# Ledger of designs, part 19: VHH binders against Protein EARLY STARVATION 1, chloroplastic (ESV1)

Target 1, 368 residues: Protein EARLY STARVATION 1, chloroplastic (ESV1), of Arabidopsis thaliana (Mouse-ear cress) (f4i9g2)
Amino acid sequence: RSEKSEERRFDQKMSAHGAGIKTSSSAVPFASPKSRFLSKQEKFYPRCTPRLTGPQSRDTPPKRDTGIANEKDWGIDLLNENVNEAGTNEDGSSWFRESGHDLGDNGYRCRWSRMGGRSHDGSSEWTETWWEKSDWTGYKELGVEKSGKNSEGDSWWETWQEVLHQDEWSNLARIERSAQKQAKSGTENAGWYEKWWEKYDAKGWTEKGAHKYGRLNEQSWWEKWGEHYDGRGSVLKWTDKWAETELGTKWGDKWEEKFFSGIGSRQGETWHVSPNSDRWSRTWGEEHFGNGKVHKYGKSTTGESWDIVVDEETYYEAEPHYGWADVVGDSTQLLSIQPRERPPGVYPNLEFGPSPPPEPDLPPDQPQ

## First folded at step 4 (VHH)

Design k1 (from a1, 17 letters changed; framework vhh_surovatamig_d1)
Fold by ESMFold2-Fast, scan of step 4:
Structure k1 (fold): chain B 368 residues (1-368), chain A 124 residues (1-124)
Amino acid sequence: as target 1 above (368 residues)
Amino acid sequence: EVQLVESGGGLVQPGGSLRLSCAASGFTFSNYAMRWVRQAPGKGLEWVAGISSSGSTIDYVDSVKGRFTISRDNAKKSLYLQMNSLRAEDTAVYYCATRKYVWTSGSTYTYDYRGQGTLVTVSS
């Protein structure tokens, strides 16, 4: 419906939320859990894999609590254990736990733990890997990779990492977070993929974004958004959302805004394409001059058009983050990583640090 | 790979009826939406009718709505088009078609497959 799409765009620009909203919690281990709004298609989750650990095994790994804090603490605590063990439960399922600790040049240190399980017939399995890395340049990294499948053929994987780059000599620090998640149904032609990232520096520069793709109920959908803040008052925000039915009907809504100190622009498009490739669209824009005047313009394929200048005060909200202090709170676990002790008189070598081999460009639907 | 074989075309007088069939092989038919598309002499390809993988959603181009009926039998891996009240302008080669979606985390691709076609001629 064109009117509904236009209302969704208007609401999205005013409240940063569109129609068709449902809240969910993010279970990122190294960040505080938070509610976010998702479309109905984003509610699909693979069914929980049965725990592959039976009550009779005293060698069973610690119970994985469903709470985010408990999951974080459990996985990280395993980095302090030096284990390599495996067992079989009474139901024939198997499990393993393994940890390692690698050292390299320039203070490089990697601590990791991996655990997993498998049903007797191999129809269900899960794996979870945790790591932390550091070196003497101020580099720190936390990561987790989880994957599994269940007896109904559902499969899923997810990765999360958080990286600190700190130039000790310039006061420049940057934190980058990213996650990729995918789930596929074994019984339906359905699944979803989600990738998001957040980057922050010590001066308030911020970049956030997400790419989401999914299929459910004979409909495919795509959702992208980004936000950029330069730490000096400039704001760039955009969204691009669209969907397609199996019969070829497509529709979407996209918009972009750029502002600095009450001066800026907004523009967008709502569009619909029938299976016969008949296209309807409505485009609109605003120019904000910062002087109490706003130029508003637009047109549609059905002949609607406007081009007016109105008296309107442009209101600019404060940035969502106020620099390093806000980021530090969310990155407590990353910042708690203890690098290797540096011997007296040994200085970090910013030039001769280990250069990890380049990773092949893998489709983003595979765990790394 | 994907094979679609149409049948049921022929010569028919205006006002007559024909039933087209399409036999599918090389893919899991029940997981794919199906379409009928046609190409009249000297004209471009035109979408005629579509049916979702489950059969729950059906749509037609306005010029055939009320005259044509699309249906599918997933057990027989077959698609049908019942054409009633045929007109001279319905003269065309009719193709059974499907679109395969290749899904990657960074993008999606579509591959359109069509059969060899079956000729429908509406003339006296």
Scores: ipSAE 0.095, ipTM 0.587, lowest interface PAE 5.3, mean pLDDT 72

Design k2 (from a1, 13 letters changed; framework vhh_7d4b_2)
Fold by ESMFold2-Fast, scan of step 4:
Structure k2 (fold): chain B 368 residues (1-368), chain A 124 residues (1-124)
Amino acid sequence: as target 1 above (368 residues)
Amino acid sequence: QVQLVESGGGVVQPGRSLRLSCAASGFTFSNYAMRWYRQAPGKQRELVAGISSSGSTINYADSVKGRFTISRDNSKNTMYLQMNSLKPEDTAVYYCATRTYVWESGSTYTYDYWGQGTQVTVSS
């Protein structure tokens, strides 16, 4: 590697913690989303072949990137800088930084920091906003939103947030993490959208999920998955993925599993529909009795079928590997938020307090 | 706003050829798939051929496969249907159609547009 490469490496390190923030990010999201499109589209090419030895089509849910993103560490430094500035870089690009502090009812406080820039020729622009929020109910929130666009009409935006709901008086605690990302082409009918979330209750209730949609090269695809743990031994997991072409060919794969104390079921379907509505499908199921026996069954439109009972150990997760203590340990920055001092004799209005955890997301009834 | 205008229909004898054109306006033609449908007297409207936005993907109804050729010219905002070896059973009003898509966060919705139709009659 040349000396110029070593100097660039040094600048990159400096950029992570200061000066380089002014010139970062506007082009990178457009490169990454386009690469991600191809990967997603490739997952949905049709395979209309029945499986011979029983279903191996249990999908592992996509890895979520929702609540423990390392970018939150750098964003906290930005929130501690109370700077309103603007300037021009050597390459002719412009930048700005602004910050604010909003106060409201029941001890509400929001600290925020916003920065953005434009390329030398005005052909691209970007903005990032970071915030923390709190009130007197024990509510705390960290968040970021980022966006960019170019003169060709390409645009992208992304957000993530982490929220603590805590009623000090009832000792109810819940941490929720979520993120959304979208990119759109200005020159093609193409784009993608991702949303994912994680929700944790101090009593062991857990919900996780994602919804994804994209369109590229005359194909659209949808991916959804969810996981729910009730903290009492019940687990529900499901995945639904499907795609279609502009001329009406559709295909997909979906499954769900439900378990409690080693007893439960799994079921799924792989399907394909031609533009003239000819449908092929293969369905499968498992019943787990908790006694070392599993009933496996299935059929396809083209005549494959099986219905057998086998000796098999049932694997299930009654509770997630990642528990409440781990969530709290990974939420140190959220928990360090300093709320406004409450005056003597003023009690928090608990209408701002946490609602019960929402009902778990259920598998979709059918493809759209 | 969105308009589709068919032309090139007529009366021909069996075994002859016709070329239909569909001129599109009011939308970004190159971003949307186009289709030809036909409707014979007393029958439901049926898909004849479809062509993707780029022209790379093409589908035909089994009844016209090998005889009809669909194409598009995105620079002219025009779609074509070359109809060879015409049969009396091809007698119908031919419509061009498109489905426009509106992209929004987490959702899409569609609008369907149709031309007025052009009569093709294959006699004797």
Scores: ipSAE 0.210, ipTM 0.638, lowest interface PAE 4.4, mean pLDDT 74

Design k3 (framework vhh_4orz_3)
Fold by ESMFold2-Fast, scan of step 4:
Structure k3 (fold): chain B 368 residues (1-368), chain A 123 residues (1-123)
Amino acid sequence: as target 1 above (368 residues)
Amino acid sequence: EVQLVESGGGLVQAGGSLRLFCAASGFTFSNYAMRWLRQAPGKRREWVAGISSGSTIDYADSVKDRFTISRDNAKNTVSLQMNSLKPEDTAIYFCATRKYVWTSGSTYTYDYWGQGTQVTVSS
């Protein structure tokens, strides 16, 4: 029954997915295909500092596919049908399916399929919309939107899309993926929101991130993280996680690392704030010289301090270089989208005109 | 409009007791945490006690075992029972609440305070 399935889906979305990963001041959570760092035990970390009393994040870092329905669960096959139908299930619930095909300026084409249902008593309802879009600029998009609500006032929605951008002026192509999910309780002051994104270009440049926040059992939490790889051995990773109670206690952990070929730095802060705004923190940093030595330093508001140079307990491992197909090989459905035929002599209307004159005192932005 | 009105303050001798009340209006009281803060002459406001929407309670170390916070959701009130009062408890006592507004991609915090009620403890 769709109604019972929607109730189970909502319960899953109202709960944090997977065990949270506690941020470590010296941890490297992921490695790019071009580089890897392996860590060993740290034994110099003093324990004279008050510990965090708050929970760790309940979210695992998302996979490239964001954990949303795999290929066989997509309604994408429905885009090949032009159907408009409705019915009633054996349990008295109703359902519908509809499809459309919209055309617009500059070769715009959208094929979509939507389905949904409502329980016999009208207390629960859900919808799913699947689409593909294209235009004459080389743009291609696949997407889905799902939502539901139940008789208890619980509600949820999710969306996922994958987009191909091609800039004819610079001859650049990139693929972007994003997903957003939200759920809210109708009976409690509880809910959560999660957003993930991934961007890849033909040269191996990669940017990934997530923004998450939620509230359950009188506690609110936020989690943000990002990863950047330039395709040439540069790695930037960061995490910022924090939580607070209704009574004003806050705590958090944040860190960042920047590396190129085993040389780089890490730094972070673990902090706690009382309802009176009294702040405890512990800050730390590491400089990695690539020569088997690492400079480790840090301090806390309660008097911990260290500044030492030690033999490196982490090491860099080189990985094989991968091409475009290895980064975005699962984009087969996106790449199979068939654009509208463009008549001879009709050119795409690009949004990108000549760049505005640069501000005289503003330096060029550095790519991430 | 959120409105908080404190009452029950007064002059009391050291070792005595007072009960403070806060009447709340303009919001769904049962969904909000309520707090008591105080400001002594020449000092910054300090947190005294709090009670969550689910009636979880916490106190500042200086008032633990002497003060008791409670709420009555039917009457939209929060109260603070103050026992074994000391001269250092002399302050204006404020009732406060905090509103969290969730949107996709952001959250906002709004703080609301009453006008306060004077508590004076003589030696």
Scores: ipSAE 0.310, ipTM 0.722, lowest interface PAE 3.7, mean pLDDT 71

Design l1 (framework vhh_3k1k_2)
Fold by ESMFold2-Fast, scan of step 4:
Formats: sequence, C-alpha cells, structure tokens
Structure l1 (fold): chain B 368 residues (1-368), chain A 122 residues (1-122)
Amino acid sequence: as target 1 above (368 residues)
Amino acid sequence: QVQLVESGGALVQPGGSLRLSCAASGFTFSNYAMRWYRQAPGKEREWVAGISSSGSTISYEDSVKGRFTISRDDARNTVYLQMNSLKPEDTAVYYCATRKYVWSGTYTYDYWGQGTQVTVSS
C-alpha cells in the first residue's frame, strides 16, 4: 500500500466530504454559467512543429483518477427520514420532499428519497433522487440522480451509481461504479459532458474508463481513456484526446501501452490538421523485451526519425493503483444494505439452478 | 432536418465578381460555424472559407485570401461568400457546410448543401 497513493485518495475523499449539504443548494453550481462551463481544454493550444532530433518517447502515462468519492454521509440519512412534505414560498416558488419504498419479486426492495424545487414561472427547477436497492441474490445498488435548470436557461444533469453482484455462496463479488455529468449554457454555445466507469472483480479483473467532451469559446474537445487489467498480469492502458475549432483546425494526442510479464509495447501520436487538411504528426513507439533493452522508434512529417535500441529498465504498473481490496474497503455503505427478510422455507430463485454465468464483460480467458 | 441551400452561382468573366448565398434551416443558425468548400471536376473537395458562430473568427484558404470575403446574417439565417477578382482556377461547384455538435454521447456530423456551380471563363 503506497502511502502517497493513500494520501492522494484521502485528499480526494476530504474534498468530497461535505457536512450538512442542503438540497436547495444543488442548483447553485450552475447559476453562474461562465464558471461552470469552463472547459479543462480552454487553455490547450496546437503544438508548434518540434525541433527534436534523436530518440524521444511520450511522457509517463498519467495515473488513473478514481472518480467521485462515495456520498454516504448525507444520502443515506435522507433515506432514513421517510418524510413527505411540500410547500410554497412567498415569492411563489415551490418545493417538495418525497420518500418511498417499493417491493418486488425475489426479495426486491427499493428505498428512495426525492426532493426538488421550482420557481413560480417554472424558469428555474431542480430535482434530486437518492436510492438503495437489494434482492435475495445478493444484488445491492446505491444511486443518485440530480438535475436542474436556472432562469438563464442553463441546464445540468448528474448521475452516480455503485452496484454489487455476489456469487451463489455470497463470496465472489463484482463491484461496479459509474457516473455521468452534463451541463449546458442557455445563453452561450457552451457545455460539457463527462462519463466514467469502474468495474472490479474478486479475481483482480479491473476495467476503468472515461469519455468526456465539451465546447467553450468556439472550440470543442474530446477526452477518452481506458485501463484494463485481467488479474493475471496483463495490462492495457490508452488515452485519446483531441480538440477542434469551429473552422476545422484539429489537434490531438493519443497513446496506448500493453504489457504482460515485463514484455510489451507503448506507442502514440501527436497530430495537428489545418482547415486546409494539411496534416502534421509525430509518431513514436517502444518495444520492451524484458531483457533490459528497449527498442525505440518514431517519425514526424517534418523529417525527424529514429530507430534505436537502448539499455533501459521496463517500468509499468502490472496491477491497478486502485483495485478490489480498495473498492471493498471504500464500499461500506453498499455492503451495509440490509436485504429484505426472507420468510422461513422461501429460497432465492437461483438456489436450484446452475451457477450464474460469468458477467458478460469479463475477459474470455480470465481464470475462474 | 438540417437544410443548406446555396444560390448565386453563374458564368462570369475572369476578373469579375460574384456573391454566393447559403440559406440555412432546421437548426439555431447563430450557434453554428459556417464554412464554404469547392470541388473542381476530377479534384477533391477543398475548404475555401469559414466564419465562427459569433462571427468574430474568419479564415480563408491561401489562394483566395484578399479576394474572397465570408460573412453571415443571423437574422436571415444566411451565410455569404463575396468573390472578387475571379480566376479560371476558381471554377468549381461551391458548397456550404456546417457541423452539428451532438451532446448525448455521440460526436459531430457534417451537413452539406447541394452546391452551386461557378464558372470563370471568357
């Protein structure tokens, strides 16, 4: 366990560890469209033609961000309040709080809490829903959905969920997290979208990724990345980031790495395309043979090229920075969901069937 | 849904002038950049000029810079290409185009008009 990794996760959790967050404040982040619609790419600019000669490779791949911290402290408390109320303010605005409890087949249980508000003329509104779900198969789910719009026409939408799947012995589990966030200006041609997911199983299989895009100041940008670990020492990581102006100038940077048992490759491309379709690019690659030597190669449209073998140790992360043990430790609220009481003599619907098949998105060659 | 209709193409003498228009419908015109492209017989389509959604950024292909002027009229949902000092090598079908940005997890789609023929010949 790296102390630096633990410290970074702790700092991330602290930044999300708010106390007493009021539901009426959920619309406030998008009340100032300029600050909320600032793209992470607003300061990214096309790279000038490199003057580099000789062997060069891309900088060390960026470490994975684990995403949104668990919102356990306030969301779960809302589920325990079970309040239904509504009102109208002196300015004609309205608000509500509602809670419910739904039951279904095979022990299905959903507890939820929803709250929201609306201005007198309906020009501003917000809604926030929190829920937990469970059934007799050991399935558990925590979820949040938030949305709103303000009087300037800005709109936003956010979801987050965490799910648990158990085997028939309540041992082998799969935990998946995902979130989506969207914001759009009503007065400017600006907005952004972000989606990320994390999937973990008890055998060490891990899949993480994100898709992001936005538009601000007549520029659009896209960011994608993925990480895959098979739990047996194989690693695949990649990023693809690119941007374009409304007039057709495009630029980007992409790379991937694949490793198994100290052997593998890295490769990438930095590119730029003018509105006239004039393309500049620089490609690079590394082949790692696990013997202390690395083959490095590359070329650019401006005529630089190299193809050499160097003495270099191969460094890569064979296991995820954040994996199964970490996610189980951080999923205390999910794990604490109490399933509906099973009546005497009633069994889960899967007790007499064969074991469920492996999850559809598990790697085909992963050991069972 | 998105429709672009070019007009104004004609036969003109070298050194002449011509104004092309592109009428747009099916989208909020003021939120989209507009571009002009041309395609001569047997050649690939090439970019000619572009104007940003705000109208503040304008760009031209080098061979037309100083001779062509792109402009937009958001009240009329129209983009214009004023062509001056026309040369025989400007002979082509001229297309207007825009790119739709799709928020819902897909990317961009280009929309094209049907084109308008410009012929520069004596």
Scores: ipSAE 0.226, ipTM 0.659, lowest interface PAE 3.3, mean pLDDT 73

Design l2 (framework vhh_3k1k_2)
Fold by ESMFold2-Fast, scan of step 4:
Structure l2 (fold): chain B 368 residues (1-368), chain A 122 residues (1-122)
Amino acid sequence: as target 1 above (368 residues)
Amino acid sequence: QVQLVESGGALVQPGGSLRLSCAASGFTFSNYAMRWYRQAPGKEREWVAGISSSGSTISYEDSVKGRFTISRDDARNTVYLQMNSLKPEDTAVYYCATRTYVWEGITRYDYWGQGTQVTVSS
């Protein structure tokens, strides 16, 4: 259950890194700045930068499923509209909307819709472009680019796309999703950037990850993570988070795990580097043999160490910070993607259809 | 394009003083931290001092603390290193440096000056 999973995750980190086993009497002068790192990291959370993007809710928008989509869910009807309009809202802001399409070889078709606006006083502007690309080979792409800026030089942009490849001969499908977002200040050396991706195939091969960067209050931070599943039982997961000051003090926490059928390893490092390149670190590792025993070991640059064999804990899946639903939350009203469970490492077989896709023949399913 | 030019290096007797200057161009100087590094013959380059973009945070390597003072003049796009009570061990080529970031996240650009020679000898 959720509460127990959270307790397990917390305990797992503490067991690997300060398991209450003390082999050294001194740790205080060279103590990890991990709590400082986490505090600074949370201050730079990309979704909590109201000054750069305007006023924003601190609450997360409703999530959407990341794994299951069909032709009707791609927003084809929106892109099939022929639009060329402009107007003024009640608050005095202006808007426009336009659309078009292009044709090419192998049945290539690109349909697009663009909209934008300007505030009442002209102090802020925004633009949003949606597109769909397809051809007769079973290729289909849906994407969006959004951007905005204000008169103080603050700016932001966002792009994401979903790509479907379907091989009709082998009856295989694969999906690739990617997104990039950035916001920056025009008056301060401050901003943030995020790149996120996931790829699935029908055989269970899966790759997903993110790279994030931010800068605020004379400090920069980076967060990276990845997951890889080979579809045959092998799992690789890793996270690397670090921060630095303008004067070159830096600190971080990183870990990775590799497993196959309950056998594998975990390892990590918490580290601190001064501007003169003096490095403190604490490294830890676990070897899981699948026999009910785990070898746990570690050391620090200040002489702390442990090397023990203990009874195995039940493994749980590590949870990355971002999913596709979180990345595209503001835009999902223009897509008919239904919330559904995403199978772990498995992509369902999809049939690529003509544009627009045929309407479903079956009544819609109801939640349990 | 970012350019850094150091000056002020000289031969000086032990116990003497020198002031190094680094003139910066090609970027908004007041938005970036500035650092001094040095490289002695046969040794790797080491950090000496740093000053934050706001000027509110200053730090020094332990071996120079109390003897060296870093400062900046944003109106002149210049960072300074005042060196007092110089020792033979301070003999090195001194480099000015700054770091910029691309807002697409993972790329950093370090810029270095060409260096200025400081020799402390009788």
Scores: ipSAE 0.343, ipTM 0.737, lowest interface PAE 3.2, mean pLDDT 68

Design l3 (framework vhh_3k1k_2)
Fold by ESMFold2-Fast, scan of step 4:
Structure l3 (fold): chain B 368 residues (1-368), chain A 126 residues (1-126)
Amino acid sequence: as target 1 above (368 residues)
Amino acid sequence: QVQLVESGGALVQPGGSLRLSCAASGFTFSNYAMRWYRQAPGKEREWVAGISSSGSTISYEDSVKGRFTISRDDARNTVYLQMNSLKPEDTAVYYCATRKYVWTYSGETTYTYDYWGQGTQVTVSS
């Protein structure tokens, strides 16, 4: 059984990957010039081919996997074109492109562009929506949402957004980025969901994480990790990964570390549970005292144990490798959003003080 | 609404064979993994065998491996346990079971609840 325990530990380091989303064709739309003569317009109608991938090994410790793309550069150009059109391809598939501009209370403004296509029988379709939002509280948002399905019944959905929470009266600023992706099989009980986020504020506070869930070949898996920096030298990092089969076997690997100025701890557990609920685990830990001593300890359910103090220099730098200046530099499109002009003497509706909107709304769905 | 009904339990001599059946109703059988458990007098319920929703993955408790065979017939909404080379230690009430998963793409898979049959008695004695 110990041999099966080692094999289970190896299997646990394998995690399933999600479906890949590939645009098989794209072209920059030709902006119609103000011209006396008819102009030939090139059309933009990308195609998507989603697919499921098999389980693959992951890095240990946690690897940064935000899943965030800089497709916002493309989306800004689309928002400025303000085009509404539709057509049919030679293979009988249809496509459309539309844009809109919504206004609301407290300076709310949303500019959006949506495009999509559908096979001749409607069995395969895709939609892509890009938007920018702002209001008078200092809130700014860029986003994209893509979704589709194919003739085999597979479906997929993904979003990406970047948000600025800024209050000009308090001079507080925070930039948040997030992405969510999912895919589901139409013919199998299989699918996956992945969510990534990263948050930064001007005081050096940083939070990053990912949550992944999926099912393939009758196995479910969960992968989670997080990193937290307080901007004052403290760091918390953790990962938690586990899987289970439809038949009740489960296994997992988790660890966390907390450090401040070379003093801290790390600990973890590798575990396995049989269908009869027989549990095996191996736990380990380290305590770093900052004085050249490290306490290392651990135990297993099968009798292995250790508890030692070693002479070891610990150097731990609690600083994110991607800081506020880098985030601001990469967020030029978000920062370039032009809010609605606020009339003189009119102030934002701020209850209980300046605050960003609690949750941005997605652009309205288009009528069929 | 979910119902599992076991049948086929009997008194058999050591070395004999027996086939248990579990008829399922009230759910889409082909989407669910099926399991067999047993409980001997004075002992806790133990897992015996399992078969995945597709039938592609099958697993057994070590003490029955090579002697028992689990299978499913989705057209009849039935799971089977073929028991060969029966031993007195196999004497128990046998239960079939399934678990309903709430599968969401915004969170982790969670168990809604387990469904169990009423059991069928297998006695191996001479």
Scores: ipSAE 0.288, ipTM 0.691, lowest interface PAE 3.1, mean pLDDT 73

Design l4 (framework vhh_3k1k_2)
Fold by ESMFold2-Fast, scan of step 4:
Structure l4 (fold): chain B 368 residues (1-368), chain A 126 residues (1-126)
Amino acid sequence: as target 1 above (368 residues)
Amino acid sequence: QVQLVESGGALVQPGGSLRLSCAASGFTFSNYAMRWYRQAPGKEREWVAGISSSGSTISYEDSVKGRFTISRDDARNTVYLQMNSLKPEDTAVYYCATRTYVWTYEGDTITRYDYWGQGTQVTVSS
């Protein structure tokens, strides 16, 4: 439902073309992500039976569960309108739209569009900036940055970015996506922060990850995961999630797996710590030898222990569910960016890096 | 900026009662959990009791359950520890504490800050 909320917000902005956009005074744009660590604390302090089958799948990272990464329409029409206008809505709120085109060294070009608004008293405001960038190194970038605040003191911001690195000389290509989102309550000690990244190259190398932090209902939580494929059959996946209460109880679950050609290992730990630092844990591991036998071992602080060899087929995902061909197919807007015409006999400086995303230098309440 | 000041410590006979107070300033008291710890000579500091920011969750160390009661008065920015049926083993310096955290915009870490009072001495002896 988070994805549908993003779609509704985008549709709202698009449908308001020419009429101006009323400043939103609603609560934070996204409900805090539900985490199983925020529900019933006791389930993270269980007596566990030995792991006989092993975790075929522990919390696998969501497949494109960033919301914004599922959308292909980035407001390209906004970049093509080249409009500068401002106005006042009937409720006294103000809005603006502006656009720009910046040029720089080594073929650098940035097209951007920005819109925003604020309530009559300035207690609520929002801004949204979209951009595309390119240069002669084969670099292309799409990005968006959104932020807002309401009269209750709630604040939020989000960014999303997609970049192409392409070297015509070496025939290398890499696409990277990233998103960051944050929401904070102005009246409660509550908020959350999320960062996702996805990286792909034309040879099948893939890296994905996320870092999430939040606080709600007197608990804080941290969730991290990573996923790496070398394009040659090697896989590394890991997850580390933990939470704590205001009174110092902590609990968590973490695991990792590494595989290549049916040979590898998995290991993990579920743990709980009392306010006095009394620790319970259950640690488990698997060694896969690629010969139809798996060594499984583990122990808990409550005295459970196992060390066995079983006849079991090794299962792991040697390739990502979503890879290079998929990301290229989903990056039509990025790939359609037209770089500046390069003069005959002029070669790009391949050591020139991309510029940072544009940021509004002038707050919406500054009248230029 | 954050300041915690304990008071109420005294010499008490075994079986007696005592109420400790911790006055807080420099932060929005109602948004933070409050905890009581104690430290006897030659021992490490141990947790005694805790109360959540809302007051809905209260927890105690096993040795004080049924004898101690933690409470908070957000209008007065004060947390209390009511101690009943005191034993010689309760002799210690009592500290109140709270924890804050800092959100990181682009980082993957958060920073936690613990604040402690100066302590108040409780002696249970005949």
Scores: ipSAE 0.313, ipTM 0.713, lowest interface PAE 3.5, mean pLDDT 75

